# Designs tried in a protein design chat: VHH binders against Ras-specific guanine nucleotide-releasing factor 1 (RASGRF1). Part 3

Target 1, 187 residues: Ras-specific guanine nucleotide-releasing factor 1 (RASGRF1), of Homo sapiens (Human) (q13972r240to426)
Amino acid sequence: KRNQVVFSMLEAEAEYVQQLHILVNNFLRPLRMAASSKKPPITHDDVSSIFLNSETIMFLHQIFYQGLKARISSWPTLVLADLFDILLPMLNIYQEFVRNHQYSLQILAHCKQNRDFDKLLKHYEAKPDCEERTLETFLTYPMFQIPRYILTLHELLAHTPHEHVERNSLDYAKSKLEELSRIMHDE

## First folded at step 1 (VHH)

Design a15 (framework vhh_7mjh_2)
Fold by ESMFold2-Fast, scan of step 1:
Structure a15 (fold): chain B 187 residues (1-187), chain A 128 residues (1-128)
Amino acid sequence: as target 1 above (187 residues)
Amino acid sequence: EVQLVESGGGLVQPGGSLRLSCAASGFTFSSYAMSWVRQAPGKGLEWIGRIYTSGSTSYNPSLKSLVTISRDNSKNTLYLQMNSLRAEDTATYYCARDLGSYYEWFSPTSYYYGMDVWGQGTTVTVSS
């Protein structure tokens, strides 16, 4: 059912926002503070290189998630094409993250050679909300979010009648996401 | 750059055992959970199980008694041990890098949205 796909999309978006929240609050912000300490285990340049614009990405998806929740509250009338019209232009912020991801992981690997940093990182990774996931795993989630939207819209379209008022808008959004994904991953 | 290569497939007699390997390259293998997934001819994907960075495992309840997943981080290698093989275990077996944490009830394929890198697959045929 189309409605089931929409509800599933809301749950998936909530999960992604939670993943970004863990990345920012459990890793980025504490490590940024550590870089300002008297004996910094990591530099501010390293923090910027590892986390890139992840905080901005988190903010965008928090807003998008709130928008999805508002539309779901209007059940049984689930109309959400306008949210994709707003989201699409803002997804350009992923270009910085995707293009620099490999370098980000190289800088992280180098930082892990510092004993003090490695201990601190393992302490953060041991927190229960990480569910045995590492910082590298959380840094990888944004790499595949646009592809996941493409798959989600594909499934939504499969359950959307051809005569549905949103069909053309959803198809257009999927096409634009496919183009954006190709450009970002063709460096 | 990032690659997974499965090996160890082939023809096996019913009731036999087989060990599959998955060689990882181009990423920090020890930092990711890894999964095994299979696809029987003409069927959809079926998740077999996951091994976390800690080495703890989680299995599809339907397959738990038949399989064991392990990893060797020093060799960047993932393993799948299969015992008591039956004709219905005939499938192409894939290893995948697993980002974890996704809503599995989204669709029959929702598990796979958390899996971003897949191997080419290795075929296991269980036949006399």
Scores: ipSAE 0.011, ipTM 0.461, lowest interface PAE 9.1, mean pLDDT 83

Design a16 (framework vhh_7mjh_2)
Fold by ESMFold2-Fast, scan of step 1:
Structure a16 (fold): chain B 187 residues (1-187), chain A 123 residues (1-123)
Amino acid sequence: as target 1 above (187 residues)
Amino acid sequence: EVQLVESGGGLVQPGGSLRLSCAASGFTFSDYYMSWVRQAPGKGLEWIGRIYYSGSTSYNPSLKSLVTISRDNSKNTLYLQMNSLRAEDTATYYCARVGDYFSPLWTEGMDVWGQGTTVTVSS
């Protein structure tokens, strides 16, 4: 059912935002502070190379999630297509993240050769909300978010009648996400 | 009135199993993450886990092997299944509604709490 797809989307978005919060609050912000310390275990250049624009991605999805949550609370008069119209132009920020992801992981691997950094990283990874996941795992979540939106819109369209008012807008959003995904993943 | 009422607590033998229930009323149950929290005598609150509308769960890693959280949205009821109970599992068990998923402290994220149901693991 269309309604179940929409609720599944809200659930997935909430979990993704929480993953981004862990990445930014448990890793990025503490390591950025460590880079400014008296004896830095990591440089500011390394922090920028590892985390890229992940903080900006987090802010975008916090806003999108709040918008989606508000719309679902007003269901069944909910209109979803306009939320995607707002989101689509902002998704170009993923280009920086996706294209530099492999380099980010290489820099992280190099930093882990430093004893002080490795010890600090393991301390952060031991926090309960990480659920035994590593920094590398959290850095990988954004790589698959645009593909997940494409799959979600595909499923939503399968449950949306051809004559439905939002059909054309949802088809357009899916098409634009597919184009964006090709551009980002095909170099 | 928004209300959560736990039931199913009592005396259980070590190694036994027990299922707790939480009946929700006064709000749209399916719109919220729900959580289970426990408090052993003289100790602080310990988070057990949470469940979303669809049944997706997240658990405290220390407790994951011992518990299963489930829900029945048609009955506005939340469940906690506990297996292989030990004396250390003796506690008051609370059902809670997650009002703010983004709260930096999980306790502050919960806006509605039940009165609790007591589980005693003993012969």
Scores: ipSAE 0.000, ipTM 0.163, lowest interface PAE 15.4, mean pLDDT 82

Design a17 (framework vhh_7mjh_2)
Fold by ESMFold2-Fast, scan of step 1:
Structure a17 (fold): chain B 187 residues (1-187), chain A 125 residues (1-125)
Amino acid sequence: as target 1 above (187 residues)
Amino acid sequence: EVQLVESGGGLVQPGGSLRLSCAASGFTVSSNYMSWVRQAPGKGLEWIGRIYSGGSTSYNPSLKSLVTISRDNSKNTLYLQMNSLRAEDTATYYCARSPLDYSFWEGTKYGMDVWGQGTTVTVSS
C-alpha cells in the first residue's frame, strides 16, 4: 500500500503542475503582455495583484515534481523526506499567496467591469485545456495544496513501519506543513 | 467511437525484447494520461507505467529499468518497449486512458475509463 500512496501522490502532483501551467501560460503571461499593449485592457499593477507569485509557485512545483518522479523511478532507493525540504522556500510564498487571495479576487472582479478585459478573459477561458474552468478556479487551486500534502503524508506514515529510515523525516515534514497551514488558514 | 487497440504481442525467448503498440481512435493520446497495465494468468492487474499529457513518464519501480513508454502524436499511438523479458512477464498487456480531473472540491481523481482489448505476450524457451 505504501507504493500505491506514492504513485497517487505522483499523479496528483502532475495534475497540480498542469493546473499551474494553465494558470501561468493561459492567463498570467498573456495578460501581462496585454498590459504592455498600445491600449491595455488591464494594468501591470492589476496583473501583479491578481497573480502575485503564482509563476514562482509553478516553477517550485515543477522542481518538486521532477524530484518526486526521479525518486520513484530510482526505487528501491526511494527516499522522499529530503524532497520536502524543497517546500521550505515555498512557505513564505504560499503564505503571501493565500493571504492575498481575497484581494486578488476583488481586483479581478473590478477588471471584469472593463468590456475589453472581460472579452479577452472569456477568450482565454474558452481554450480546450481549461475544460470549462475559469481563472477564478485556477487561482483557487493553490489555496488547498498544503492541506492536501498534509493528508498525503498522514496516509504515507500510516503505511510506514515505526523503525523505517524515513519515518522521523516524514513526520517532521508533516509537522512543518501543519505549522504553515495554521499560519495561512487559521490565523 | 473512442477506442484503444493493442498489437505486437507474441512468443518471445527469455532475455529478448518486444515493443507493443496501442492505436487510439476518437480522441488524442497527447491530451490524456495514458497507462500500460498487465495481467498474468490467474493474477490481478499490475500497473506498468504512465505517460502524462505533457509527455513525461512514470513507472512501476519494480519495472523501471526494463520498460520504456513513449508515444507518436502524429500517429496517435502509444508504445511499450520491453527488454530483458523473463517467464514472469508472460501476461495480457492493456493500454488504458485516464481523464484529467482537476476538481479542487473532490481532490484529484484518475480512473481508467477506456481500455483496449489486450495483447498477449508469452515468454518461453
Scores: ipSAE 0.000, ipTM 0.108, lowest interface PAE 16.6, mean pLDDT 78

Design a18 (framework vhh_7mjh_2)
Fold by ESMFold2-Fast, scan of step 1:
Structure a18 (fold): chain B 187 residues (1-187), chain A 125 residues (1-125)
Amino acid sequence: as target 1 above (187 residues)
Amino acid sequence: EVQLVESGGGLVQPGGSLRLSCAASGFTFSSYAMSWVRQAPGKGLEWIGRIYTSGSTSYNPSLKSLVTISRDNSKNTLYLQMNSLRAEDTATYYCAKDRYEGWLSFPTSGYMDVWGQGTTVTVSS
């Protein structure tokens, strides 16, 4: 059921974009504003260290999601391998995020020792669209996105015949994602 | 074979609390996101929430203040804690395994591939 895997990928991408949107709009942007206040509970350097380039990652995936939606609206053709060709060159932005993630969580833990910051953070985490998830959880989602694409392509290939027009392109995309993951996650 | 067995259902008074359990076997429990779904008599399926492999949770907004989903990977068990139960919470409750291993999780019942047999909760005075 190749088409079912494609629709599942669209839903997963929509969910990921929503998670990035919450990270940026409910946490990053309000905390960046708080760092500019008269009695800042967090510094601009701390904000940069915690959130890294997550806002840039959000913009990339908003664009990718719109491209994926456009392809699916052309159903039943469902040709999408070229979207990965567009995405792949831009995924190097994950290097900054993945390599600095542990330090990001370390800085967040230190900031939580400040009572004013901890109270403000809990207020943001209580918003309905967070669905009882913490800032730490939202910061973890980008860590697994490239592995998730690899798993998605593996499943898609399992339902794609060897003679299918997209088979070689999907094999190529999976290989490039696996190479990128080795460079970013294992080093 | 993959099996999910729900337990903990029963009769409870309005305003009461109840904890449901789901015992999983036949697959690597810690590698899959898990969901709770319910079906009230004569109505369609309603998604309650999901717990991801990371331990984070996502809830139906209409139910978020009333329920908490948790998991114990050492016991291969999924839990649903329900508080402030209402007559409209009377339903058969199902646990479900996500179709895809690990990080591929979806907010809809259409992407869950194994469901338990259900446990019935009746909220009545």
Scores: ipSAE 0.000, ipTM 0.117, lowest interface PAE 14.6, mean pLDDT 80

Design a19 (framework vhh_7mjh_2)
Fold by ESMFold2-Fast, scan of step 1:
Structure a19 (fold): chain B 187 residues (1-187), chain A 125 residues (1-125)
Amino acid sequence: as target 1 above (187 residues)
Amino acid sequence: EVQLVESGGGLVQPGGSLRLSCAASGFTFSDYYMSWVRQAPGKGLEWIGRIYYSGSTSYNPSLKSLVTISRDNSKNTLYLQMNSLRAEDTATYYCARDRSSEWIYELLQSGFDYWGQGTTVTVSS
């Protein structure tokens, strides 16, 4: 049923936003503060290289999730296409993030050779909301998000009648996400 | 078979105190964060606070001065102590098994996989 796909998407988006929140608040912001300390265990350049635009990605999905939640509240008339119209132009930030990912992990590995940094990182990773997950794991979540949206839109379209008012908009959104995915994963 | 059962609700005078309990069964209680949530008549859900494995707590800033959350892992029981109750605190109070972050819960009220049936607190005025 179309509504069940939408509810599943809301649940998945909530999980993703939580993962981005942990990445930004448990790692990015504390490490950025550490880079400003008198004896910094990591440089501001390293922080920028590791996290890139992840804070912007978090903000984008926070907005998207609020819009999605608002549409669920108007059940049973669920119209979602305009939310993707807002999201699509801003997804170019994923191109940079995805292409930078291997470099991000290389810089992180170099930073871990510093004992002070490694100790601090392990302290942040020990926080309960990390649930035994590492910074590398949180940096990996955005790598799969665009493919997940493509699968979700495919399923949503399968349950959307051809004559539905937003059918063309959802088809367009899926096509744009597929194009972005190809660009991000080019050889 | 996960089960959460709240108790301790009832009628209380303004300025009074109440302690609510939540008995958990069907899972390893000590492995989970636990939260309290309330819903006043005709209003939305309002997150009260969370308690971690260690007993450390995190509260909704608007309610922080009024409540204390605690847990007894040996008895699989979660507690909510409420003081200085006002008519505005009249609500149904729920305990919930929690995997959410503070930030996401405050805005989205997500991350809870099991809820209790609720216990009603009425502050007479």
Scores: ipSAE 0.000, ipTM 0.098, lowest interface PAE 18.6, mean pLDDT 79

Design a20 (framework vhh_7mjh_2)
Fold by ESMFold2-Fast, scan of step 1:
Structure a20 (fold): chain B 187 residues (1-187), chain A 125 residues (1-125)
Amino acid sequence: as target 1 above (187 residues)
Amino acid sequence: EVQLVESGGGLVQPGGSLRLSCAASGFTVSSNYMSWVRQAPGKGLEWIGRIYSGGSTSYNPSLKSLVTISRDNSKNTLYLQMNSLRAEDTATYYCARGESPIYDELLSRGYFDYWGQGTTVTVSS
């Protein structure tokens, strides 16, 4: 059962990385280029306000995903706690992103009042890999990722014996993620 | 009901050869990835290799020159041929339905669903 939880985590991470790739490659990078055009439909300040550090989040999760794949290839010795040691120090990026989210959506709504921008955005949203999802939807995925890790670690711990070498490290990681989630979602 | 039953284990001299069988019921082996896994006394599990419906095989690089996986579709049975056996090959050998722990984007799968009860191989002089 522990191995099934780990394999499910790898699949979920692959899906999340793909969502982040769509956000960055279909929206952030094209809009950043548009802001540098002769008649920009959006400013560089608007791009920064909407996307903030999402590109950095993408790179972080690419690294985490590759780390998970590498650990799984060492099966049946599935030691994962050290991957969370790498992830945890970088999670301040999520605090910034989550706290900026409402402002991001306000700036996006304002930009959509520009006809040229709205047309360009709808063109990007029409790409097949978006699967009828909007930019607003992709900007929302990171909002729930830390809570999902907490749930996954809870399940992983339920299937990890108390004597297991990783027990304390996994419990520590879960506690740190719970602390971060509390801070990010304060009213 | 899915069932996998290994047989063919026993005592063998170093340098000898042995062929293990895995009889499957409740499903068709030719429609699935099938793997062999072993566990030495007091050690963890070690993946040996796999075979898929098309007949393609893949092996643990550490064991590739020493083992061959095959199947007989008419008997719904998987085989593991082992040559040049050494004392360190002493283990309980299991057959399992599944390809390997490594997630493969091409196959969209990387875990084992069902395991046999195991058959013990002892290599001793």
Scores: ipSAE 0.000, ipTM 0.208, lowest interface PAE 12.2, mean pLDDT 81

Design a21 (framework vhh_7mjh_2)
Fold by ESMFold2-Fast, scan of step 1:
Structure a21 (fold): chain B 187 residues (1-187), chain A 124 residues (1-124)
Amino acid sequence: as target 1 above (187 residues)
Amino acid sequence: EVQLVESGGGLVQPGGSLRLSCAASGFTFSSYAMSWVRQAPGKGLEWIGRIYTSGSTSYNPSLKSLVTISRDNSKNTLYLQMNSLRAEDTATYYCARGPYDFWSGYYTDAFDIWGQGTTVTVSS
């Protein structure tokens, strides 16, 4: 059923938002502060290279998630097309993040050669909410989010009748996400 | 509508064990990460742990050796097993839907449904 796809999307979005919050609050913000310390184990340039626009991506998905929650309160009839109209223009921020990803990992690997940084990073990675996941893992989650939305919209459309008022808007959203994905992952 | 109802609280002797249950209704339980949180009298909220949809768990290190979180999706039920209870474990225990990071003190607003709580008193 169509509503089941939407509920699955809501749960997946909640999990993704939490992953982004861990990335930003457990790693980005503490490392940014460490870069300003008396004996910085990492530079501000390295922090910017590793995390890029992760904080902006987090805020974008926090807003999208709140929108999804608001719509689910009107169950059993769920209308989503206008929410995607807001999200789509802002997803171009992923283009920079995805293209920067390999460079981000190279800079992180270099920083790990510093003993003080490696010790600090392991301390942050040991926090319970990381659940044995590394900073590298959290940096990888945004790499696949656009493809995941495409799969979700494909599934949603499969359960949306041709005469449904949202059919054309959802198909348009899927097409735009497919175009963005091609551009971002083109070498 | 959407509800979480805790049960299993009560009076227990120091060193005893207790299992709390949380019955979920009005939403697709298997699609959400679930958490346990407690509040001792006169103190703030303390995160106990979280169980993801995969069954993976994450615990407060101060409590990890004393608690186990599990879920039964066929029964829409979340569990908290507590062993070696101490007087300082006296608190109201809440189950909640969604993520919250008590370690950073950051509230994500993704944590939107809470139960009414069940009281555990550890006393001789």
Scores: ipSAE 0.000, ipTM 0.112, lowest interface PAE 17.2, mean pLDDT 79

Design a22 (framework vhh_7mjh_2)
Fold by ESMFold2-Fast, scan of step 1:
Structure a22 (fold): chain B 187 residues (1-187), chain A 123 residues (1-123)
Amino acid sequence: as target 1 above (187 residues)
Amino acid sequence: EVQLVESGGGLVQPGGSLRLSCAASGFTFSDYYMSWVRQAPGKGLEWIGRIYYSGSTSYNPSLKSLVTISRDNSKNTLYLQMNSLRAEDTATYYCARDEEWFGDLYSDAFDIWGQGTTVTVSS
């Protein structure tokens, strides 16, 4: 059953990376360009306030996903604990993103009062890959990613023998994610 | 020898339904994402949808209500169920082994393709 959990983790990570790509490529980058136009519908400060470090989060998970995919291709040796060695130190960027989330939504709501911005945003949201989802929805996905990893690692550990070479590393990763989640959601 | 073989194409009436099959051999089918892609005469490739290891699916939003992708890992077979067929659905349908992508260049994301099966929707 361990292999099924790992394959499910790859599927979930692929979905998340796709969501981050939509956030960055369909919204962040086009709006950043619009802020530099002759008649900007949004300021660079507003773009920074809405998206914060989401582009960095995307790059991190793109690397993590490629690493996970490579490990699965090496079956039957599904060694993936070392991937968390690169992920865990960078996950502190989530604290800033999560802390900024309400402010992000407030700035977005204010920007929507500008007719030019609202029209442009609706155009981006109408792209087929958005699947009728709004920018607010895409900004919300990172809010729940750390809790999802905790659940996934819990399930993976349930199917990992006590003598398995990665058991201690996976336990450590889960503990660090639980600590981060507690700090992020401690209000 | 890695191989994908589509079957089930043919002539169907508008409004009809059709189920396509894709038989995989030479690799561990259950370890791969699989996709369906079609090409209408004189037009470019159009991605239909993907199925993950677990059987979860992701579809082209313009086609989501019309198609269902499924797989039987015990038979190494991929399926595409099509309903409410229209003349515009006339195309050659391909199954492909899917290495995933994040954009429009899906031809580079698929490392193995079937030879295709032709579906003609006509009265």
Scores: ipSAE 0.000, ipTM 0.133, lowest interface PAE 17.9, mean pLDDT 81

Design a23 (framework vhh_7d4b_2)
Fold by ESMFold2-Fast, scan of step 1:
Structure a23 (fold): chain B 187 residues (1-187), chain A 127 residues (1-127)
Amino acid sequence: as target 1 above (187 residues)
Amino acid sequence: QVQLVESGGGVVQPGRSLRLSCAASGFTFSSYAMGWYRQAPGKQRELVASISGSGGSTNYADSVKGRFTISRDNSKNTMYLQMNSLKPEDTAVYYCAAGSTSDLLEYLWNSGQYDYWGQGTQVTVSS
C-alpha cells in the first residue's frame, strides 16, 4: 500500500533524526567541551577526525524531516518527489563523511587507549537514550542512509501507478541516489 | 464497504458557527484516526483538524486553532467539527477522512495520509 510506504518512510526518518541528535548532543558536543578542559582527554583535532561533518548532516536531516512532515500534513499527500529533488544537491555532504568513516573509527580506537577518555565515553554510552548502543554504532548510521532511501523509493515506485504524476520524478530521484551511492562507495 | 458521509454544511454570515458531522460505516471506527480537510476553489486541499481513534489526541491547523474543535462519538460512529467565529476565508468544501492509527507516528502519518474519504460538504461564509 502506498500510504504504508509513506508511513514507514516518515517513521524511519524520525528515527534517523533521533539517532543523529544522540550522536551530536550526547557525544560530539560533550567531547568538544572536554577537549577545551584543563586536562583534555581528547584533542580538538581528534574530535574533528571522529565526527567530521556529522553536525551538518544532523541539521540537513532536521530540515528534511520537517519538510516531510509538512508535506504529509497537506494534500495532495502523494506529492513527495520534490523533497528529494531539493535534498539531492545537499547530499554531497555524505561523500566526505562516508569516505572518512574508516579513519574516524581508527582515531576513535586510538583515543580509547586513553583511560580517562574511555571512562568518559562509556559514561556517555550508558545514557538511557543510547539504548545500549555505542558511539561506533551511531557513527555507522549515516553510512547506510543513502542505500535506505534507494530501497524506500524502490518500494514506493512499486506502489505508484504508471500514470501517477510523481512516477517520473520519483524514478529520477532514485537514479540520482543510486549514482551518489556508487560514487561514495566505489570511487 | 467503507462509507463516509458528511453533513452540516451551509451558508452563514461571518462570525457565526456551524457544526459538521461525518457518519462512518464499514470499518471498526474506534481503531481509525479521523480528520477534516478543506479545499477552496483554485487551492490545494489542506488538513484542518485530526483526532486519534480514542479521541485522546487532537491536531489543528494554525489558521483554525482556538476557533474550531474536533470531536468524535465512537458509540455512534460519528466525527464532528465545531466551527466558531467563521471567516470568509473558511469558505471551502470540507471532506471527512479516515486512516489507521495506534500511536504518535501513526498520528503524524494520518495527518497527511488518509485511506478513506467522503464526498465533501460545502461551507460558505458570506454576507
Scores: ipSAE 0.000, ipTM 0.094, lowest interface PAE 18.4, mean pLDDT 78

Design a24 (framework vhh_7d4b_2)
Fold by ESMFold2-Fast, scan of step 1:
Structure a24 (fold): chain B 187 residues (1-187), chain A 126 residues (1-126)
Amino acid sequence: as target 1 above (187 residues)
Amino acid sequence: QVQLVESGGGVVQPGRSLRLSCAASGRTFSSYAMGWYRQAPGKQRELVASISWSGGSTNYADSVKGRFTISRDNSKNTMYLQMNSLKPEDTAVYYCAASYLPWGTSYYEDSDYDYWGQGTQVTVSS
């Protein structure tokens, strides 16, 4: 059923935005502050290498989520295809993030050899909203997001009539996300 | 993983009140949107009221607006429907329902609810 797929997408997007907020607010921003301290346990270069463009990814998805909420509120005229047109140009940010991921984890492992950094990281990981998850776990969430969108669009298209006004636009969006996914994983 | 059990139904005269309760088992009740549906003999099932996971938003069918109030107590894993000024046309089997989608908006369809109770009979008759 088309409406259930749309509502499930809204729920998944809300959860993803919340995970990105935890990554940025519990880890990125505090570690950026620590890099600016009198005795920094981590450098600004290390912060940039670990997190790359994750803060921009968070802002992108906040915008997408608000747009999705607004369009769902306009039921029954759900015009979702233009949301993906807005999202698609910004998704090249994912290509950079995904390609950087192994290097990010290498730099993080090196930083954990510093006792002061390791203690600080564990302190941030102990926050209740982390739910016993590590920084490595939060850094992996964006790795799965494009595949999740492809699956969601596939399901949405399965429940969208061939004569529906959004059919061609949704199919185009799915094709573009599939292309991006191939580029990100192409070696 | 959620089992829903309705209670509080019965026979009541027009103009009187009833309160229905829906008790949920399972760990995730506080994450679910909840709804009350009803079905009268020979009619389709219809949404009566819905409530978001937090209780911060509620929705009502036009036929019950101003007479019925939906509420929930997440500490007790229970949802309620307070039915005032009951009319013969309110006679139906009342079902509680739960949705993984936490918002419980007026745009939810029956298929958006994942768990359903067995129903409780409400009869408004003199």
Scores: ipSAE 0.000, ipTM 0.139, lowest interface PAE 13.9, mean pLDDT 80

Design a25 (framework vhh_7d4b_2)
Fold by ESMFold2-Fast, scan of step 1:
Structure a25 (fold): chain B 187 residues (1-187), chain A 125 residues (1-125)
Amino acid sequence: as target 1 above (187 residues)
Amino acid sequence: QVQLVESGGGVVQPGRSLRLSCAASGFTFDDYAMGWYRQAPGKQRELVASISWNSGSTNYADSVKGRFTISRDNSKNTMYLQMNSLKPEDTAVYYCAAGTPYFDWLTSESAYDYWGQGTQVTVSS
């Protein structure tokens, strides 16, 4: 059912925003502070290389999630395709993040050879909200987000009648996400 | 034609168990989050437990946490409340309610669109 696909999307978006919060608040911001310390276990260049634009991605999805919640709170009228029109132009930040991912993991692996850094990282990874997940895991979540949106829009379209008000907007959004995914793959 | 019909209430001794059922009809049950409310004499109505459309999320009042379990069977359009270790203070009329599928919003009575007529639970002697 169309409504159930929307509900699943909202739940997935809430979980994704939570994952991005952990990435930024438990890892990025503390490590950025550590890079400014008297005996830095990591450089500012390394922090930038590992996290890139992940903080911007977090803010974008906080806004998108709030917009999605507002539309669902207006139940039973579920018009949400225009939220993708707002989101789509900003998704170019994913192109940079995805292309940088292998380099990010290389720099992280190198930093882990420093005992002080490795000890600090493990301390952050041990926090309860990480639920036994590592920094590498959190850095990997954005890699799958565009494909997940494509699958969700495909499912939504399967349950949206041809004459529905949102059909053209949803089809457009899906096409644009597929184009972005192709560009990230080709380069 | 929307109906929520509670059953399973009754009189029990402290420490015993009861299982309440709420049978739903006249709407797409799977599209709604569900909740149990109760109202004791002289008190305002309070949320006992709630469950999301797909059972992925549940919430419990502090007073019942660890004793009560909410569940639903979407194939049967039915919601349940398993009440263990009942106390005299659990005595109330229990109402089932159906509301918006957005689970985080389901802490207020105004978030629920449909209500049952209630079933009496009495814990005494």
Scores: ipSAE 0.011, ipTM 0.419, lowest interface PAE 9.6, mean pLDDT 85

